# VHH binders against Protein ECM9 (ECM9): the designs that were tried, part 33

Target 1, 377 residues: Protein ECM9 (ECM9), of Saccharomyces cerevisiae (q02202)
Amino acid sequence: MQSSLPLCREFFEKITAYLDYHDFRLTITANQPSITLPYYVDEKAHSIELIIFKTTFLSLFQEAHTYFNKTFSDQSGISNENIYYMTVGFLLTTPENKTVYNVHEDLLKRYFQDNSVLVIPDLLVKEVRLIQRLLCSSNNRINKSSSLWILYRKLFVLSLDANTLVLPDILFVFHSSGSQHFSNYYCWNTARWFYDNLPYNKRIELFNLTKRFCFQNVKDCSSWSALAYMVCQQEEKKTDNIRDFQRLTSSFNVPFKINKVDLNFQVQPADAFTQELVKWIDRTYAADWPPYLCLLQITKFNITLRIEMDSVLLTWRNEILNFEENSGHIKMINNTPIVPEKFSNDLLTSVNFAHFGYKKLFLNKFLDKNKKEQSDS
Short names: E, the ipSAE of ESMFold2; O, the ipSAE of OpenDDE; V2, 0.75 times the mean of E and O plus 0.25 times the DockQ between their complexes.

## First folded at step 18 (VHH; framework vhh_8ghr_2)

Design x3 (from w5 with S101E; at its last look DockQ between E and O 0.78; V2 from the best seeds 0.00; counts 0 for: pae E 6.2 > 2)
Fold by ESMFold2, look of step 18:
Structure x3 (fold): chain B 377 residues (1-377), chain A 121 residues (1-121)
Amino acid sequence: as target 1 above (377 residues)
Amino acid sequence: EVQLVESGGGLVQPGGSLRLSCAASGFTFSEFEAIGWVRRAPGKGEELVARIYPSSGYTSYADSVKGRFTISADISKNTAYLQMNSLRVEDTAVYYCAREEFYGTEGFDYWGQGTLVTVSS
């Protein structure tokens, strides 16, 4: 009847509301003098942004924390629903609190064994919305929470056993989360996990999403590393991701396992992707390191591709030589090409120093691997 | 109740073509379900010839038939098809339509009764 945790409950209702749009963003921002509301909904044609002002965020933290301390001393007024809403407040404000995370997870596990544990309508659907929308937060602490990304994996597993049609929208989450946070390791490491545990049609979709994202966000090292993983896949890491899936199915007593695994599955052959990437680097005068690192990662695991790179290396070496003859020696600091002050106002020459500098760095790292292999043989 | 009914088998000369159909009932195609064509030839055991996930259109083929066989599906008719071109004597077999779940506990869990394809002069 009487409401405990009114702020956490209101937040849950706001963030789990049905919004019938293809994109959602969560923003925590400083209070504005002209706005006194605790929340603001900014609607656009195909997306909605939920804005939480700082004072509201801090009040949610205070409410959840106060209730948490109460659960250790006072038994009255403590219900599973109130504990759940308290944990929701913590997932927003302090997502790496492992004690509260474990309480949240325990409630979910108990609920899926006995639906009477939590009397919250459509809980799985709302839980999926909650976690997906938290992961679409512009706030770095929330978006890059390893605990929230691990919970997202668990919700995927639970969704497979549930008699519901709603699965996590994996493509939406990775695109939205990745675009809001530069080089989000947790986002893209989770994308690798899903890639290894998804049906092949969904792997194709995730690969294509990741590839498009990389070419639209060239400086994002974490996304390029995930793309390299998807192109060349490593048996050791793939096995780890499949074992983690199996561990999660066991922990939730879900009977599913991945059937008919094709360990050699590739959406795009590694040689075809490599040729495409080299051509793109050359045509666009690529001036950022992550595409070159992607090439290094792919060629590390394929001796045939290493040999095929010989013609590329020769061409690039000649290009670097010609550039240095005309423009001067390329200097590096912390593996970053330095544009001489003389050329700092010349955009074309500045790009060329970066472009040929990163080609030079690539050559040095590629050749160091070959020298090590020769000395080891 | 899941049922799979094959049709379209018969006798054909080498180099000829044949189209097999698999009418499914008792379920609707989801993104986790595949339809496969499995063949059994005398003394050869089972060979998965082709697989399709009808919801998405993802397909895969055995090396022995790649480029000659095409699997497809019509979701509105709840039916999968196997177009077999450039048939060889080695393609002679009983062809079974079967259902597979990606996250299932078994491989193919429902099978049709099979349709005979004979390639001979």
Scores: ipSAE 0.060, ipTM 0.507, lowest interface PAE 6.2, mean pLDDT 83
Fold by OpenDDE, look of step 18:
Structure x3 (fold): chain B 377 residues (1-377), chain A 121 residues (1-121)
Amino acid sequence: as target 1 above (377 residues)
Amino acid sequence: EVQLVESGGGLVQPGGSLRLSCAASGFTFSEFEAIGWVRRAPGKGEELVARIYPSSGYTSYADSVKGRFTISADISKNTAYLQMNSLRVEDTAVYYCAREEFYGTEGFDYWGQGTLVTVSS
């Protein structure tokens, strides 16, 4: 039966090609005069890039929406496969459409319940790859789609039951997505979710990946926030993430339960990490707030760490005072250190103003928190 | 069928060493599986002695054996090991190898038959 959605089907086939490749990049770009093909595939030894041109993208949009309008107006003669391909077209071209996501998920649920609703071989593997590759796309709307990330969590649960080969690539998704689009809140929220619901060995890997990512991306607030969480989990959030996992398992009738989580499990002792972070901040002259905020978040939730931080606080205080004595008072506007105009062309001094400015901000916030705790005790 | 087979137990003097082996069959070590050594001493309950995730090499130990015992795994042989050094009389127990899946109905779902370790002068 000729699919009434040939373009969406073609797209699905292309994006689910090379299922063994985790380094797959989806790129949406402007039309090129020299290229008349709807797609361009750049195959390298260890990576694949699928390039979709704007005209192709628009055609997919049109096809999917046309079918949507037709099928939901007239329910006669609807093919589940066509509906699926329609939803695939929407996932690409119209992210965050709740109706489409509901339809998509419903099809998946029915497929896994009776294996009769869709005739697509290896659908789960293909579906996981589809979503992974969308999440790693060059398109910001897709990459930062909260709905896609939620779907990814759901697919993880399904994948556990099916023991799919795509599970090891989870870390790659975070790295790739995070690298392409800075401060991807949904990406790193999902990372938190996975951290709470992965085996310990994988948690370690995820932690290390996140730490490395943060150290390489000092300005990425979302990743640093995730790192802080991984070091010092908030009990409420942890519980929520676990509950959500359980909810999903129930929703998909997954026959297994998550084992008891070791509540005392720590990838890295919080004190050790705190020391590492402080050293890193000092060595690199961190001139952005996220590292300091990370430190603040970790120390906020750990009283023992607060006590240990006294020496650091004293040292930093003295450093700040010395700097201000020599270079002038650090002014803050909206919690941002201001570099005086006379130093605007001095890169080193500019960095120092930011570095010591954020140390100052950290101290102020840290001390304010301590005062509140003493008043409540 | 999943099977775990322990070996290496025996009689040893205090301060001595033993190496236990756990040969696994019916499954391959994956990212989602841990191997644990659990011991049962006469009149005592079960104690998890050590745990390893073979895929990553991540290990954990009970405080009672920390610094004395080392758990390891050879993925190529699908075998886990427990090196026991500086053995004490209180280490006398039947040692079981067990599989733990992170996603499952129970903590340890498969157990070996156990191997007896006796530490006596």
Scores: ipSAE 0.053, ipTM 0.510, lowest interface PAE 2.9, mean pLDDT 89
ESMFold2 (binder alone), look of step 18: mean pLDDT 82; pTM 0.828

Design x4 (from r5 with Y32W; at its last fold request DockQ between E and O 0.82; V2 from the best seeds 0.00; counts 0 for: pae E 3.9 > 2)
Fold by OpenDDE, fold request of step 20:
Order: C-alpha cells, then sequence, then structure tokens
Structure x4 (fold): chain B 377 residues (1-377), chain A 121 residues (1-121)
C-alpha cells in the first residue's frame, strides 16, 4: 500500500540509515543548483552527513501538516504507521508542536505495551537514532528543541527496559549537539539529568566528555555550568533528576527500577578539580567568564574548598594589582572587563585585560558571597 | 544461569589476613552491576561490608571494616575479591558474595552459598 506520507517515510528511511554510525550529521541547507536530488549523503570514512535541502524540508513540512489536518478532521481509516511518519515529519519541521509530540509519545507508549501497534523493524533503535541525529543537526531550532531533549530522556528509559544496543552510545550526542551550537541549555541540562541517572562508569565518561568540551569551548556557558554541577552537585537538583527518572519509568509502564545513587560518589574530587581548573585558567590566560564562573559555583558550596582557595585568592589579587599598576585600572561594564581603546590593536594586552579583569570579578564575587553568609549566620 | 561461588574462607588468628574470592558466571561484569560482600554473624543481622562496581572501580565500605578490608574485581576473570586484613574476633561470620543491578528493583538479586570466616585465638 503506497504510504500516504511518502516524503516523511523517505526521510525516516534516510535518517535511520547507517544505524551503526555514531558520527552522523544532519544538515539543513539552502538549495544547490547543481543538485536536483531531495537528499545528499556525504559518506566519509568515519562519518556520514545527510544533507536536506530547503525545498525538501518544506515539502516534508507540507506533507506532514496536510496529513495532520486531514486526520484530525476525519478520523476514519487512519493507520498507526501513517500517524508515526506524520509525527516524524513534525519532529523535523516543527518539533515544538505539543499536540503532535503527545501523539508521537502516545504511539510509542502503545507500541511498547503492544508491539503489534506498529510494524516497523527495529523501531526502538531507529527511534533513538532519529532523535539523536535530530539533536545533532545543524539547525538551531531542532538542536535546541526542549521537546526533543525530553524525548531523548524518555527513550533512554525505554532503552533500558528493552536492553537495546544503543545504550553504550548515548553520550556522544552532548558533544556533537553542543559543537553545532554554543550554549545549548537543553543539551547540557539533559547531560545533568543523565549524570544523575547513569551508572558510575558512564558518569565518568560523561564527566570527561563534558570537561573536554569545556576546555575546548571556553565561551560556552551552558557546558561549564554543567561541569560545575557534575563536580559539585546540588542536592535538590540531584533529587529532582532522580524523581524525574522514576516518573518517566512509571509513565511508560516500565517495571520499577531503582536508581541506586551513592551520594558520596565523585568522579573527581572537587579540590583536585579546583586545582586543575585554576592551573588551566592561569596557563591559558583564560579571557572568558565561564571558567571563572565554574570555579565560583564549585567553591560556593564547599567550605573546605573555600579555605583552600585562600592562597589562590592572594596570588590572583597580587597579579591584578601588579597588572593595574603597569597597565592601568581595569574597568568593568556589566561584569565585562573593558579593554582601553589604546590597546584595542594589541592582542596580548587585550587578552590580559580580560584575563585579569575576570580574575578581579571572581575575587569580588567570591568575597561578597562570604560576607553575606557570615551576616546571615 | 547466574551463579556466584565464594572461596577463601577459613580459620585465622586475630590480626591475621584472608582473601576471599567470588567467581561469577552466567553474566559478565558491566557498568550496570555491582558486587557486594555481605556477612552474617551468629545472632547478628546481615551487614554489607563492601561493594564494588567493577567497571568503574568505585567502592564503598562499612564503617566497621573501613581501612582493614579492600574489595576489588578482575573483569577479565569475572571475579571479585575481598582482602581482609587485621581481622578481629567480631569479623567471624559467613561471608556471601552478591550481585546488584544499578537499575534493579531489589537490592541484591543473586547470592553465593557463602564462605565461613572464623577468627579465633
Amino acid sequence: as target 1 above (377 residues)
Amino acid sequence: EVQLVESGGGLVQPGGSLRLSCAASGFTFSEWEAIGWVRRAPGKGEELVARIYPSSGYTSYADSVKGRFTISADISKNTAYLQMNSLRVEDTAVYYCARESFYGTEGFDYWGQGTLVTVSS
């Protein structure tokens, strides 16, 4: 039977091709005059890029929405398969449509309760890959879709129940997605969620992945925030993430699974990480705020670390004073160090103003917090 | 079938050392499983003495054995170990090896038959 949604079906087939490849990139781009095909696949030795052209994207949008309108106006003769492909079209083109999202989720729930609901080979694996690849897309709207990231959490729970082979490959999404667009809050918030709900080996892996990402992407505030969380978890947030996991398990009628979290577990001791971070900041002359903010967040919640920071604070203070004596006072506007115009063409001096400026900002914030805590005690 | 087999128990003098082994079969150590040593002393309840996640090497200990006992695992042999040093009379118990799933519904789901450790002068 010719699928009433041939374009959405084709897209699904394309996006779920090469299931064994982790480095799969979905690119949505303008039409190219030299290419008349709806899709272009660039196969490299270790990576695949699926390119969707604008015209194809719009056609998928039209097909999915047309079917949606028809289905909701006339409920007669609707196939679950067609509904699924319709929803797939929406996940690509309109991921934040809550109605269609709910339809998609409901269909998955029913499928997992009764596999006869959908006759699609390897549906769970394909579904996981679909969502992973959407989240790793070049499109900002898709990449930062809160709905898709929520769905990714749900699929993780489902994957646990099904003991699927995709479980080992769940973490690359954070690096891949984060690399496409900076400061992806939903990406790294989901990383926090996974950190709290994964076994320790996977937590270690996720921690290292996040750390590496942060050191390579100094300006990415969201990833640095996630890293701070992984180093020094807030108990309330941790509890919330665990509860959410349990809620999702219940929602999908997955047998109750206890997430056995040891509250004392740390991938890296906070003091060791703090030392590493300080050294890194000094070595690289970090000229962006996120590393300093990360340090501030970690030290805020740990009294022991605060004490250990005294030597660092003194050193940094002296460095700032020395710099200001030689180069002039560092001015701040909206917590951003200002580089004097006379040094605008001097890259080294500019970096130094930022570096020492953020050290100054760090010191001020660090000391102010300490005063407030002493006054409230 | 999942099976855990303990060995290495015996009689030892106070201050002595023993090394217990737990050979696992029917499953392989993965990121999802922990191995625990639980002891039962006569007239006393069960006590979890040590736990390890073999894949990560993460370990935990009861306060009563901290600094004296060391739990370890060899993934290649699918075997967990409990090195017991500075043994005390109060350490006398049957020691059981048990498996725990990270996402399990219960605590320990599989148990060995146990090995007797007697500390006596």
Scores: ipSAE 0.535, ipTM 0.805, lowest interface PAE 1.1, mean pLDDT 91
Fold by ESMFold2, look of step 18:
Structure x4 (fold): chain B 377 residues (1-377), chain A 121 residues (1-121)
Amino acid sequence: as target 1 above (377 residues)
Amino acid sequence: EVQLVESGGGLVQPGGSLRLSCAASGFTFSEWEAIGWVRRAPGKGEELVARIYPSSGYTSYADSVKGRFTISADISKNTAYLQMNSLRVEDTAVYYCARESFYGTEGFDYWGQGTLVTVSS
């Protein structure tokens, strides 16, 4: 039944089309009165947007749902390919439907054991592309779907199987998906998972991508937390993500795929990163909390770094005192520096209240931590 | 077919130097592959002397050779090297070049035929 599910098949073709660009965005939007197209591709020099109009989105759901109900009553039109395309439609429209997710995953597992199960050209490459591009959706239900992020991890593990090995460009998704919404928890936890399980060249790339993202998206606390994790990993040596990798390899019967991570591996030493972050805070007059919290996290367990911060703390203290003498006491509400109304139309002074306010908050938290640890000795 | 061919072994006096080469054919160094030098001396088991991941340049060494041996790779020539300095009599062994996948079973899956290094007064 190759002609069943024409809408879901067309969607699969559109979203898996090879498009060699740095950025991808998937958008679901209301129909425009003068446009009857089911899809629109907005192609620019370095980015592409696939637009799915609302009526097309609803029709995809209806087609998939109708086929799903048919599988209960009439098996003459049922094929593995049609089941696959049905699940593709549901991954877009209802990505957290567990029944459909399990059917989709089962088909993939069977395909990797026996490629004749699905006769779709380049299926592994297209499946990876499908999931990556779904995760690049501006729609929160899709880009924050825990099921899709977990499937992405599973696809990486499956791609390492010698019989079905495909080497996808796996790092694109973090920049593109992370940019769709700030503090995407599953995106950046998946980045941590990949950091612990990738070979060293790819860890270097992921670290640098994450670092660049953080400095370009200063308010994104999930990405800064992931960066702190990556900086600290050599010292903390957490194995949770490595054990999860092993669990997945066992679950898919690929036990020969052993993660050979060296826990001593480090892209950038913690002291070097700390120096860079302090310099960046000072140079840019950083006015958001996540970079300061990242610095607290990195210095938390390293007494040598805490002592080496003495000159920084003295400098910051003097800056805060001078600012308060000239501009007034910095007031905090819920750990957020408050810009007095008097200065609301003075952008430089407003930034300075936030900047020196967060330095003051950092100093208090850092010194309270040091005082508490010293008293415990 | 995958092939690893070692060269550069020979006789050298204590304190001397040798440079081993491992020319690979039948595969290209990937981001997931490591090249190791393993030696076998009389009365001893196999010892992993040095390992490199050519794509990243990440290396590791056995404690017995740290500071004296340097592993390197030239991706464009598909060749790995082991520079052995300050050689000692106990470095006498057959040195094997071997390939390992970052994701794979324990151990090396392809081996060269070995090159003899003799350190003797």
Scores: ipSAE 0.321, ipTM 0.729, lowest interface PAE 3.5, mean pLDDT 85
ESMFold2 (binder alone), look of step 18: mean pLDDT 81; pTM 0.817
OpenDDE, look of step 18: ipSAE 0.397; ipTM 0.730
ESMFold2, fold request of step 20: ipSAE 0.247, 0.286, 0.155; ipTM 0.706, 0.719, 0.636
ESMFold2 (binder alone), fold request of step 20: mean pLDDT 80, 80, 80; pTM 0.818, 0.814, 0.815
OpenDDE, fold request of step 20: ipSAE 0.428, 0.000; ipTM 0.753, 0.247

Design x5 (from w5 with S60N; at its last look DockQ between E and O 0.60; V2 from the best seeds 0.00; counts 0 for: pae E 4.7 > 2)
Fold by OpenDDE, look of step 18:
Structure x5 (fold): chain B 377 residues (1-377), chain A 121 residues (1-121)
Amino acid sequence: as target 1 above (377 residues)
Amino acid sequence: EVQLVESGGGLVQPGGSLRLSCAASGFTFSEFEAIGWVRRAPGKGEELVARIYPSSGYTNYADSVKGRFTISADISKNTAYLQMNSLRVEDTAVYYCARESFYGTEGFDYWGQGTLVTVSS
């Protein structure tokens, strides 16, 4: 049947090609004079890059929107497959369209209730790959689409029911997406959601992945925040994430429930992680706030850790004092350490001002929190 | 039908070793299933001895057996094992293999028939 959306269908076929490849990159780029093809595929031994040129992107946009307008004006002769492909076009070109997401999800729900709704072989697998690959795209609007990340959670739940044993490459998605665009809140928020709704073995993997990511991306506040959560979960947030999973299972009539989690389960003891983080901060002369904020967040929720931090606080205090004595007072503007102009060309000194400055900020915030807790007790 | 079949139990002297096997059928070890060894000693309640996620190899142990018992799994054989070393009289129990699905009913949903381990001088 000749699809009335040949471009969107072609895109779907391309984006869902090589389903076994984990390292798939979707790139949207400007037109190249030397390339007249709508797509360029770079196939490597272990990775694939699908490149969409701007003209192709716009054509997809136009096709999808044209069909959308037609369909909603004239309900005659509507094909579920065409609607699906239309939505696929929208997911790429017009993220955060709520109407389209609703239509898309409705089709998926109906499909899982009655497979005859859509005649697309291996739709679930393809759908998962589609969304994963969109989330790992080079396009910021797509990569940071809250709606796509929500859809990804839904697909996880659906995958549990459709004899798909494992949602493929969950960890890869976070790493890849996070690497494409810094401080992707929705990516790492979804990571938290998965952390709460995955079995222990997967939690460990996700934790380790996140930890490694953070250590490699010191300035990424979103990932560090997620790491802090994974180390020390807030009970309220945990409960919310679990509740959301249950809501989704109910919504999709998925019969699965999450088993009771061991209340004592810890991927890494909080004290051990805290020690590791402190050592890492000291060793690397961390000159960005996120590591310190992570430490602050972890210690905020664990009284025992607060007590253990006393030695660290004392040490850092002394270090700061010594530094200020030798190099001058650390000035802060909007919680950012200022490097004196005279040291602007001295990289080492500049790093030290930032490093000790954030230690100072950490101490101040830590002590301020303690005072508030004592006043409330 | 999901089935778990234990084997390898028997009489052993204190300080001895036994290896228990749990052959699983009706399902394959996935990332979302754990296999546990639960023992029931006479007059005592159930104790989870060890747990493994076969797919990842992640394991945990009760404090009572830590350092002495090793749980493992062979995915190709769909079989879990419990290597018990330095056995003590207190380890005398019926050992059950059980499946735990993360996305399912709470707790262990399938159990084997159990195998008796007797540690006696």
Scores: ipSAE 0.282, ipTM 0.668, lowest interface PAE 1.5, mean pLDDT 90
Fold by ESMFold2, look of step 18:
Structure x5 (fold): chain B 377 residues (1-377), chain A 121 residues (1-121)
Amino acid sequence: as target 1 above (377 residues)
Amino acid sequence: EVQLVESGGGLVQPGGSLRLSCAASGFTFSEFEAIGWVRRAPGKGEELVARIYPSSGYTNYADSVKGRFTISADISKNTAYLQMNSLRVEDTAVYYCARESFYGTEGFDYWGQGTLVTVSS
């Protein structure tokens, strides 16, 4: 007799349901006194929020955990479908449980080889929706799960063979997940992987999304690092992520391979981006480090850009000297500009200490980098 | 069924122009598809003349035709074009349009039947 996982099955149906949206958010929150529903769907014109109340979340864990213990002692009612639904419950509640994650992945791999392994309608499409929407969670454990982001890469590869492409929602996944937790390393590292493996039109879209995100979320060091990677990659054309894609296609017996790396493809040349970023820093009085680190990363080991920076360095040096003459020496603690106490209630001067302080930090790191390069040659 | 049909070949004098067309059917121009023009001259091997990814507009050209030939695509008509200007006798060849998939095996997987371009006085 097949045992039942009614809560995990209901969750699966809710999280995989077709909904017409351009953005998605998954929220786990405290129960409301006037609301007895286990889930609530808040639809807007271009976005949707699925709310899971805390008692529902806990019940899902308890159901999945009970079934998990049953699989060690009771062979009746054990089916691939029930194991799958149990793993879905764990992916929501404890996504870092590597034993259960491995079971989930094994079922998917077997399903790809033999569709009769799991008798669940439209499973691949629903699996993609599940993982995308989990990654749009406001919950740190889920949103920052390295296992779920790695699974997302694998689902992309599997979807190519099934003619079931990762939906045109790729942009919403990075935007939604990134916006909910600043400096989400796994989100933006996965964006690098997709950038290297997507067709040119989608690379353009992802680059522009990442760029817009950075300028709208200036303090987010992970997104700025991904943008720097994408700019540099257009010239360096490193193959690490392409080789990983190839490894996954081989591992899943998917016949698709990337035909070639096009040496001439660029979304925005590095010199053009560098000029734009310098202008933006100057125009906005940028007072946060990530844009400066992005600029430093782009100019690293690129001799043309290093030379083009000469006039910028001179201009910034003169600005810093003028500011320090008028307002006092910029003190740095742990590479962070310090606003003197006498200016603590002067917002403009405080911003200027950060702005010129980070320019000074950039200059020091840039010049140390150039000095090391000269000694190596 | 994927099909590619070329048209626009013919006889032209050196310095003249021709416009080749490649009508595609059985697939839609997407980010995954590139259309290339490959030519085969008598006694010579194949040469990739030009390639376009229609969805992005990204193009490549052989050095031998750069500045003289222009590849383009009209997604709404599912058709790619090769505008050939300043034609030379050495451009004489059968011109094939071919499809390449970004995620497919290396090389072109579908070919048209070819259209003859003859450049002679």
Scores: ipSAE 0.155, ipTM 0.614, lowest interface PAE 4.7, mean pLDDT 84
ESMFold2 (binder alone), look of step 18: mean pLDDT 80; pTM 0.812

